# VH-VL binders against Prolyl 4-hydroxylase subunit alpha (phyA): the designs that were tried, part 1

Scores and structures below are computed, not measured.

Target 1, 225 residues: Prolyl 4-hydroxylase subunit alpha (phyA), of Dictyostelium discoideum (Social amoeba) (q86kr9)
Amino acid sequence: KIFNKESLNQLEKKGYLIIDNFLNDLNKINLIYDESYNQFKENKLIEAGMNKGTDKWKDKSIRGDYIQWIHRDSNSRIQDKDLSSTIRNINYLLDKLDLIKNEFDNVIPNFNSIKTQTQLAVYLNGGRYIKHRDSFYSSESLTISRRITMIYYVNKDWKKGDGGELRLYTNNPNNTNQKELKQTEEFIDIEPIADRLLIFLSPFLEHEVLQCNFEPRIAITTWIY
Unless a header shows other numbers, all headers, positions and changes below count from the first letter of the chain; Kabat numbers aren't used for antibody chains.
ipSAE, averaged over its two directions, is called F for ESMFold2-Fast, E for ESMFold2 and O for OpenDDE. V2 adds 0.75 times the mean of E and O to 0.25 times the DockQ between the complexes of E and O.
[cut] marks letters that were taken out.
Atom coordinates printed by the task and the answers are left out, and those that the model quotes come from them; centres of patches stay.

## First folded at step 1 (VH-VL)

Design cx0 (framework fv_cixutumumab)
Fold by ESMFold2-Fast, scan of step 1:
Structure cx0 (fold): chain C 225 residues (1-225), chain A 125 residues (1-125), chain B 108 residues (1-108)
Amino acid sequence: as target 1 above (225 residues)
Amino acid sequence: EVQLVQSGAEVKKPGSSVKVSCKASGGTFSSYAISWVRQAPGQGLEWMGGIIPIFGTANYAQKFQGRVTITADKSTSTAYMELSSLRSEDTAVYYCARGPEYDYSGDDYYYMDVWGKGTTVTVSS
Amino acid sequence: SSELTQDPAVSVALGQTVRITCQGDSLRSYYATWYQQKPGQAPILVIYGENNRPSGIPDRFSGSSSGNTASLTITGAQAEDEADYYCNSRDSSGNHVVFGGGTKLTVL
């Protein structure tokens, strides 16, 4: 379990949590890294763009990662049995993230999670992703929206100067009573180091991936709807 | 709440071009896809292409590649569809429709939740 | 459309259940989305992501999928359900959007 009174208060006040040494198991971390990078090397990831691989909407100055959607949710049609056998340790991680989802359901009144969605992302040297939200404060979509973002990093050899930090803009932490978001931009840079789990409130925190000066930059993201 | 308001009907001659506008009001414009879908009289719906204004780049159906240009002006919350080298079979109602917010939803599906009323384009000699 | 195939017409008696089908290889990978269109009007989204209903769409509408086939089911059809129904999905490449040819539903 990761949530106590302090961590819930921090998530409410700041909009995010950083958990280092999440799995705290070097062998598992190495296997997750190997599985993730092998997916990329075997051409299982597609260039990110509008609606996952739309060529004319791909712009590396805006978003330069390669992505693979991993379908485990009951609402997903894409069930790849071969994929499941080749990413057993990624699935171990995702099982742990499902426990966090269950914990949100237990501790947040009326949270009632609907589904999860998982993405493996790899950035190459020069890759970046400009400032964006995973969900907007005010939704005009008829679809259910992402509420929680959980990003797990497996970059074992990351060092200062390598770039690829996630810059999280912290001015708008879960401020549901405001009609307008804050004007000033405060941020923190989150180093994408191995075994770090970042959790944040999807509608409220803008973020970007700074230019990578190393490769591969690997992250596994699970959203809770 | 959010509405898409399209420009008025057009009558064009074969070989000319037409540019239809679609103005979004009452909500967020830049991060949502805007698709263009046409329907010839008594026929089905046909996707032409779309744009996410924040990216500024458009995606086109293969059939229309080279003839259609989709653009967006973020400052006026307006998307445009220009179709060139018009033929009689281009006579149709042209709809703009709001698609998924970029990269956010659409997992393994694509939807259009808000539609304009349509612009009738007639191509005749 | 040849990418997604729908029967051109189906009929249902008032109060009875009808199933409208959409078939194509892309549906093995991508969920269908369903739209209702009445004469002279723009389409209205009725089902997305297999079986999600937008706010305001009656409970009698549901979606399902299996293999290369997606279905829109209307349980207890009403007179106002008489309309054309279109499915759409991503094409086989995943890069473009395609529509089925449409099914005209007549409520008898």
Scores: ipSAE 0.013, ipTM 0.587, lowest interface PAE 7.7, mean pLDDT 82

Design cx10 (framework fv_cixutumumab; at its last look DockQ between E and O 0.07; V2 from the best seeds 0.00; counts 0 for: pae E 14.7 > 2, placed apart)
Fold by ESMFold2, look of step 2:
Structure cx10 (fold): chain C 225 residues (1-225), chain A 124 residues (1-124), chain B 108 residues (1-108)
Amino acid sequence: as target 1 above (225 residues)
Amino acid sequence: EVQLVQSGAEVKKPGSSVKVSCKASGGTFSSYAISWVRQAPGQGLEWMGGIIPIFGTANYAQKFQGRVTITADKSTSTAYMELSSLRSEDTAVYYCARVGDEYYDSDYYYMDVWGKGTTVTVSS
Amino acid sequence: SSELTQDPAVSVALGQTVRITCQGDSLRSYYATWYQQKPGQAPILVIYGENNRPSGIPDRFSGSSSGNTASLTITGAQAEDEADYYCNSRDSSGNHVVFGGGTKLTVL
């Protein structure tokens, strides 16, 4: 289980959790890294914002990652059969993330998760993603809003100066205290080190990916709806 | 798991409207899209539109834009399709179907549960 | 275009293999789904997400795709497989759903 009195309090008060050594299995971490980077090297990723096999638009000033959507059925099987044979260890990670989804359902009153959505993202040297929020409270489309963002990092040998930190903005944009509104933006920079799992409340925490000075920067994100 | 029960056959005059109901039983209603598909005699399947009840937002095929209204009542687990300005070519069987993925967030669109159909006959 | 094209009719001898095809530009971007319909009945889902088979559908049914073409394959065709088959996908915008014109499969 990841939830206890302290972690629940942190999630409630800060809106995020960081879990290091999540898999605690160097072999598994290396396999996930290799699978992730091989998808890019084998030209199986698309630039963010493009449909499968069709170009609509590109804007690397907004986000510079290459992505792959990973769709699983109710049996936790990857629906794309070609993909499933090449990312078995990523699928193992997703099974572990499903256990966290179940913990949300068990621990948070009326959470009642609906589904998950998973994205593999690979950034190259110079890649970034500008400040954004993963969802809003209100619905405006055929799809529901994301409630929880979970990001798993697998970047072996990351060191300070490499860039690619996730800057997580912790200031409260709805704060009615006028003195606090005069403060500068508050943020923390989360180093994308291997085997780190970042969990945050999708509607409340803006974030960005700072420019990478290394490649590949690999992140596997699962959203809970 | 879920079953879709549609309202009975209807006979209508040209220029009138028809409202077909689709009641879901078993399983979750609000988060699954309900799709409406019609089939004229001797013809193929034609998608008319759909709705995800929890959002209340309907999506319509271009051909039916302005003539079709799709709604849902979460309290009764019932979706509705109303087609106005009926013509003889609107004579068809009208199906409702559930889209298998919750919230229609998949790269594909598949209808895993179908109603039995509602025959609408438009004659002068 | 976002239109899906199917041959109107295909025949297969009992026990033989048949392939029903569906062609359209949107199939480069979106999966094809396949439905079976027998006279007087509602359609039934037989293949989705490229090659996923719902429970209750015989394993002689399979799906595949390449480029802008999707295929439904029935190996060892049985008399009960005689039906109309429709492919289905999203249009090129992704906002609308389109069906192919249907293929009447005759067995025997």
Scores: ipSAE 0.000, ipTM 0.432, lowest interface PAE 14.7, mean pLDDT 80
Fold by OpenDDE, look of step 2:
Structure cx10 (fold): chain C 225 residues (1-225), chain A 124 residues (1-124), chain B 108 residues (1-108)
Amino acid sequence: as target 1 above (225 residues)
Amino acid sequence: EVQLVQSGAEVKKPGSSVKVSCKASGGTFSSYAISWVRQAPGQGLEWMGGIIPIFGTANYAQKFQGRVTITADKSTSTAYMELSSLRSEDTAVYYCARVGDEYYDSDYYYMDVWGKGTTVTVSS
Amino acid sequence: SSELTQDPAVSVALGQTVRITCQGDSLRSYYATWYQQKPGQAPILVIYGENNRPSGIPDRFSGSSSGNTASLTITGAQAEDEADYYCNSRDSSGNHVVFGGGTKLTVL
């Protein structure tokens, strides 16, 4: 429905998939932008970091975004009522992303998704995120882990030179033995243009956010567990 | 199976320092944070701080900032917690634990592997 | 920094259901984690990410959240469930980690 055989093969072999014009609704895109930016302006986002450290880990040279977690329950409802009322169109996006999750469940044998996490992230001028991996999946783990990363961009006026590209390092998605960050020089730069959805395998592909030369840089990330 | 092996019990005088070690075996060390949690006799769990070995950067609870130092040696897969200016109130079991989230950011925090604890007794 | 609060003690009859609740502002932004601790032992992770069970944890353990609260529910309490239970989360800033005061569960 959403993915054809070619798309699934690409995801499996390359570990990533780019979908442009995901919503294909300019009005919705603008509203999502406004909602996202308003959350930032209203100080609903917190400075991100490694989230396991002090101010040292909030160094912009490491990670310079502001983030907000959007919690949805098992019924795909935003738990915070105030938040729910103010990000209606973001919620619409999340419902669309749930369709992707459901499709994975239907077309990938034994995928059996458990839950999702969603994070709104805003970068300011000079903001960046160093090379990292979203997950270190292990089949022997006692706990669940992120398996799919979905990043939706809503940067309306992004142009080349503005920075903020996602540099995605290409790895073999079948290398499940990779437990630590590995250095690689093979990469592609993904422009954070509006209505673009990037999907990639969380455990396998390292990525970074290149320095932003514009603001705000807005992205909504949803991880499938 | 990942295990955390802690150093043995310590008896210290007030004003001295103690350094507890936590060695990880059976799994990846560098990519996971190690946290330190203590528990005084008959009291609850208290988070002291943690470290991500791959970065070598530690964070601390406000209560212990300036008095505790957490470090990690990636080559030996060992984390350390040093507490200085010991007081009688520092008498407790000190645990190291692996932060289970394989992520640098999460909307939850959990420690899935625990050491057996190190008893530190501070007495004159 | 924010704190987590929980009742110091609760009781449940064998086979019955009990809910242990944790409250704190940080729970609006972060899920609670629950640990079980028995005397003389290290804590054991039982619930994380609202309602995720690690391998080996019985399905009678479940988690939920609402507003600034999180709850651990034991449906069909067993004698071996008698223990101290601690909730845990990041603080409101996300920079630190906090524990609740712990709840002693007695199984009658």
Scores: ipSAE 0.480, ipTM 0.829, lowest interface PAE 1.3, mean pLDDT 90
Fold by ESMFold2-Fast, scan of step 1:
Structure cx10 (fold): chain C 225 residues (1-225), chain A 124 residues (1-124), chain B 108 residues (1-108)
Amino acid sequence: as target 1 above (225 residues)
Amino acid sequence: EVQLVQSGAEVKKPGSSVKVSCKASGGTFSSYAISWVRQAPGQGLEWMGGIIPIFGTANYAQKFQGRVTITADKSTSTAYMELSSLRSEDTAVYYCARVGDEYYDSDYYYMDVWGKGTTVTVSS
Amino acid sequence: SSELTQDPAVSVALGQTVRITCQGDSLRSYYATWYQQKPGQAPILVIYGENNRPSGIPDRFSGSSSGNTASLTITGAQAEDEADYYCNSRDSSGNHVVFGGGTKLTVL
């Protein structure tokens, strides 16, 4: 039910889709926020590093968020086995995102989703993330590449001037068969407001997180492979 | 709770081919890549190649390119490794293993679940 | 074309600390993973992504990385730690997987 003719056309033509009031349940959003922030307060998140396939480092000038990988399997090799008991409302959100994955399988010919990965991210005041892509357009026969990025925000009191917008670069030349006469870095700034879901094509759209002038900035990201 | 069950030991003649199977049980077969690694007696581990079962896409180490074929049958959750033109130096234990997740933020390549191995002896 | 280099053997006294090293240019771009193998058994994953331990691996095992070198450290070595240890990583192209030659650890 998330996809209709208009939303599919926007995703195909522009490479992204914004859905406001995704859960449309204030109590649930508040519980997701509380669970997310409590994971951070209980030192469950680690400083994030950046890997472009050639570089690896943990540098606050490059990436300033704290992250936790969430595996919903209680026998996860990466996460605490009891994690699912402490993030019940985040799991509710992830169930809803899984329905979107199923919808992709139903409406996109040969989409055939393989798996999902989920990350909880918290930025503090001053945090940012420089321009990057969630997946490269490369033929790696051993890697299962991210195809779809879904970012859910829970920042209820965000207001203009607080920063932390996601800057999405929308003029990727590889996204179209037609070459533009003028090449300009076109972008849109997406405000990280509560109950907003951003969906975009992982290999095609570069993006960055602008400097935060508030804290905590919380986002939950699920990738579809 | 993924387990990998491999086929039994084989004794082959030089110049023949061998096909080893690796059946996954528990977990989602299609959600993981499967890798093949061999070990000759008293020698180290040697990566041969891998496959992403859902795509049927295989990648091979350059040393084995043209002599190894890795395939998967999603309906039986089974991966196969076939090695042709066998020589005495192909005598080894052959392992299949599940490949862990690869991410831009981590880019880890690790094999977390291993089969018990299949001994292939090439008589000469 | 030795992608990853390990010393073939190392010894440690019971209860002491030992460091096993792995060197190669690909380690500038990719983290090493470490495996333990005992005679007659398949390898088991010990450390991945620099310093992450799978469930069931004792906390005496740790990993570190600097430049082109990765290290596996065992603090307070136990008799059961006697085994062969292998590192692996992607090669510099990112398209293949390579193993080090292995290090035989003897616990005295």
Scores: ipSAE 0.022, ipTM 0.573, lowest interface PAE 6.6, mean pLDDT 82
ESMFold2 (binder alone), look of step 2: mean pLDDT 90; pTM 0.931

Design cx2 (framework fv_cixutumumab)
Fold by ESMFold2-Fast, scan of step 1:
Structure cx2 (fold): chain C 225 residues (1-225), chain A 127 residues (1-127), chain B 108 residues (1-108)
Amino acid sequence: as target 1 above (225 residues)
Amino acid sequence: EVQLVQSGAEVKKPGSSVKVSCKASGGTFSSYAISWVRQAPGQGLEWMGGIIPIFGTANYAQKFQGRVTITADKSTSTAYMELSSLRSEDTAVYYCARDSDYEFSPYDEGYYYMDVWGKGTTVTVSS
Amino acid sequence: SSELTQDPAVSVALGQTVRITCQGDSLRSYYATWYQQKPGQAPILVIYGENNRPSGIPDRFSGSSSGNTASLTITGAQAEDEADYYCNSRDSSGNHVVFGGGTKLTVL
């Protein structure tokens, strides 16, 4: 299993967890990288925005990545057959992330995951993403929202000074009241190095992608609702 | 594989109401929204409204506001569309479809689509 | 807000390329989704999110968009592609769903 009592305790108390050498398989990592970059090179990714299909929010000063949504539930949502045939190693990674989702369902009382959503993201030189949250929590809300963010990196040969770190703001890991969340200065910079998996509580931790001085910066993100 | 099974054909008199059912099987009922779309003979597709079953939240096209009611019963995985004050021009095939409108993140770039469709229920309004 | 407009009919010779077009102001903000419908059958999803194909849809189908216009392209049309094609999107408010009037494709 991926989680022990200490890992769950860290996630509960700090709101995040970093797992290095997640797959620990250099050939698999190389294949995931190749598949991801080939999707971009073949124009399969679209310029990202802040709203669903809205041109108004496609602004590189706000969010400069290119994204592709990956649908893979066989009995739930649409499947992209052409995509599935070309991303077999990305699908291998997503199968491993599904095991983590299953562990959350198994060990966290009343977690009851509803669905997952996956995004492939590529940043070019100069790309960034300003500070944001992946979802919001409200005790009054009846909406389904993201609860867990899992980001997997495949950037081989990343070195200090390349930029593109994910800056994670760490002051609010247990605060469920959005009105009490204030701008925070406490943060950590997470280097987007190959085979690193970052897991964090979606509603509580603001984060941003610092400007990239290299390309491509590749990340595969799965959210648990 | 998820299937949407609709109730059988109906013949109704003008001024009456019809209630069509759509039962989900083979998948998770609460993970998606259900839309209702109709098609009059020889005409195009027309969206009537939709519902998010887990919340019971319904949304209606302006043309049908006040005449259509869409509900869901989570215990039976069934969505319903009730159309009142029937007229001859309501003669149509009524489809239910699973749609992507259950995504609630304001920051997600997502796509709208209906991926699974029921086979349709024919409603005939005749004197 | 504007309705989605499609030409009522289009023809293509077997093996040739055809483009079916959808126009509306909401397409400046929202991507079109495309459905194929054959007589007596429910619609099936062909393209979503500009140019994504569901499992089982042949690669001869593709989508594109520019400004207020979305297009479905069928390259190397086959006899089984003869059907009605509907575009679908959000209205300008984003709160409601609208369909185009449909285009009947005849493969000659």
Scores: ipSAE 0.013, ipTM 0.475, lowest interface PAE 8.4, mean pLDDT 80

Design cx4 (from cx0 with heavy chain G99D P100E E101Y Y102D D103F Y104W D107Y D108P Y109D; framework fv_cixutumumab)
Fold by ESMFold2-Fast, scan of step 1:
Structure cx4 (fold): chain C 225 residues (1-225), chain A 125 residues (1-125), chain B 108 residues (1-108)
Amino acid sequence: as target 1 above (225 residues)
Amino acid sequence: EVQLVQSGAEVKKPGSSVKVSCKASGGTFSSYAISWVRQAPGQGLEWMGGIIPIFGTANYAQKFQGRVTITADKSTSTAYMELSSLRSEDTAVYYCARDEYDFWSGYPDYYMDVWGKGTTVTVSS
Amino acid sequence: SSELTQDPAVSVALGQTVRITCQGDSLRSYYATWYQQKPGQAPILVIYGENNRPSGIPDRFSGSSSGNTASLTITGAQAEDEADYYCNSRDSSGNHVVFGGGTKLTVL
């Protein structure tokens, strides 16, 4: 469904794919938005931190979002089981993202996905996230690391000038056969508009969230390991 | 553990065509590029071209443009190299080799980590 | 030019170090890959991406590159290392593969 020769070639050569009108269901999008924002308003998200070596720290100049890990494992805590009744439409979205994971397993030989991990993130006015990668390339077969990032946006009233774009850096220094580094930094800004799904290769594309001039900026991210 | 199995030796007449096959076990070849490399008796290695089976995209060395066609059948995990308008100087051992086409790095690396045993093609009258 | 040049033959005494070189303008932009070929056999990948060894290749094999030159070094050569060695790389366009002419290594 999602992957044909053209879209696979896009992922392979550019490292990312943008799918607009992913669900194409305004009522469903509105319900996902409402559920997401209600989680935040009910204080179910925590201020995000970043690991500094062995230590976890919080600094809004580095990362200013609030996050909630969504566990769909049958052995989840009772809080997660209680949560499932309040995020039915988020779960519907996650079921659709799981179908994309299954497509990766079907179309990319030896992909063999191991697990998924999902995060709800909310940025307030002034929030940002400096340049980072979601994972590091590791060829060690025993190391579990994120390979695919899928970000779904539900910001239905986003307009140009609101900020909060995801800046995706498209330079790839990890080509093992090319030893000359690119001198010009290349990027694309991805507007966080409702019903947009961004898929990219986790180890290879640095990215940042530009400062938000609106709130709430809502994104639901699923990683494939 | 991973093996590439090539078709048997062929004797062909000048002006004819030859099609050599290369079968990979268990779908292993479709996550990699397959290159075709030949070696004339007592000579060095010469790259003819390659294919990324998952896309069906082939690339050819300039010397062989117009004479070589490389294809792949994903359902049988088999790559093919067809060389037309055969000449006596096409007498060689033809190897298929698996190139680590790292889909996740976004570019083929063009190093061949697994090789077939070779198919001898003799062009004579 | 994208042509790769190798010396046709080199010799090394058992247990000593030998360096096999590959030279061409494309090596300024792309790393060389090295293969070992014994008589009557298909080539075996020895080094790729500057200095990476596939599983099963002894650690006495190493690669290096500088400017338009790539080198395969065998430290403590063994009798079993006697073979032809080929380098390859991408051409200047990055779209095609080119091989060097090969170097016959004799272990004395």
Scores: ipSAE 0.000, ipTM 0.459, lowest interface PAE 11.7, mean pLDDT 80

Design cx9 (framework fv_cixutumumab)
Fold by ESMFold2-Fast, scan of step 1:
Structure cx9 (fold): chain C 225 residues (1-225), chain A 122 residues (1-122), chain B 108 residues (1-108)
Amino acid sequence: as target 1 above (225 residues)
Amino acid sequence: EVQLVQSGAEVKKPGSSVKVSCKASGGTFSSYAISWVRQAPGQGLEWMGGIIPIFGTANYAQKFQGRVTITADKSTSTAYMELSSLRSEDTAVYYCARDTYYDSSGFYMDVWGKGTTVTVSS
Amino acid sequence: SSELTQDPAVSVALGQTVRITCQGDSLRSYYATWYQQKPGQAPILVIYGENNRPSGIPDRFSGSSSGNTASLTITGAQAEDEADYYCNSRDSSGNHVVFGGGTKLTVL
């Protein structure tokens, strides 16, 4: 069980939680890596931030990753038939992340998760993603917004100096002033090492992906609404 | 040290609505849920619903679904409970309470407002 | 018509031990939390997470749980312990909070 009183207090007070050795299953991690990289090599991912209008440009200065959305139905079945046979081990990971979602529903009063959304992302050498938030909070908004971000890394053989760290700006999430558009200089760099799961509060923590000096940098992100 | 300050007593006519406020001091408002609990004269405690301000999530007891709305203004650290279509049996003291958990097996309300008396009479 | 059942009243002699019980199927899955309420006052948390005491609650208060039953025990009851005691937990679905009907403790 991932959430006890201490880990939930850390998430609520600091806004993030890091879990290393999440699956703790080397064979499974290797299979997830292979499936993820094969999706990229078989041209299944598209460049994020592409302008598909009359201009044929792509602004890699903002966001340089390649992405694939993974859609699952309420029975944990991958909707795309071609995809369902090729990413079985990614689907296993998503089942484990669903257990964390269920823990949020069980341990946080009135959490009541609405849906999840999953993305596979691959960065090549030179790729980056500038500072952003995954959502904004509004007490009277009727729109469904992301509340929790969970990022799972599968980068085997990552070493210091390879770049591609996630820089998480560690604002105090219980400070109401963090709702403002102000940027903070407090941050930590999270190394994108294999079998690491990062969980954070989507509306509060700005983050960026630092320039990659290796490829492929692979991450699987699930958001809870 | 967290304090919950509630709005003053209300006297309402049947068929009207009432909106009670609960202002939290300190930064814990964004970290915990706020529950609303009422108590009719000489009766027990009854949970109406709650909200997690940081997530914008509210849920309601079945008995009050369709009549109660719980909201929060994070900028003022204030939670609200609005009850519509008032009847005489809605006469009660309405409490807000900070709601937190103790692992996956339990939860508790450790800080309570002093209560707001709502009287429904004609 | 509460999902958690408490006896409406119990008495204890000064200095003696009393046990207040709360019963419901949800208690197989969730710990009971206990509150003390004196006339004209808001409830005060006395026990949470089975047997944890908040700061300021005397050590004569303890909690226990077995099957579908949770108990609040007061060893060496004092006059100031005279109050209404409520248990609460989640309902059987786990989605809602429910309170027991309350037990009025009289210290003789």
Scores: ipSAE 0.012, ipTM 0.476, lowest interface PAE 8.9, mean pLDDT 81

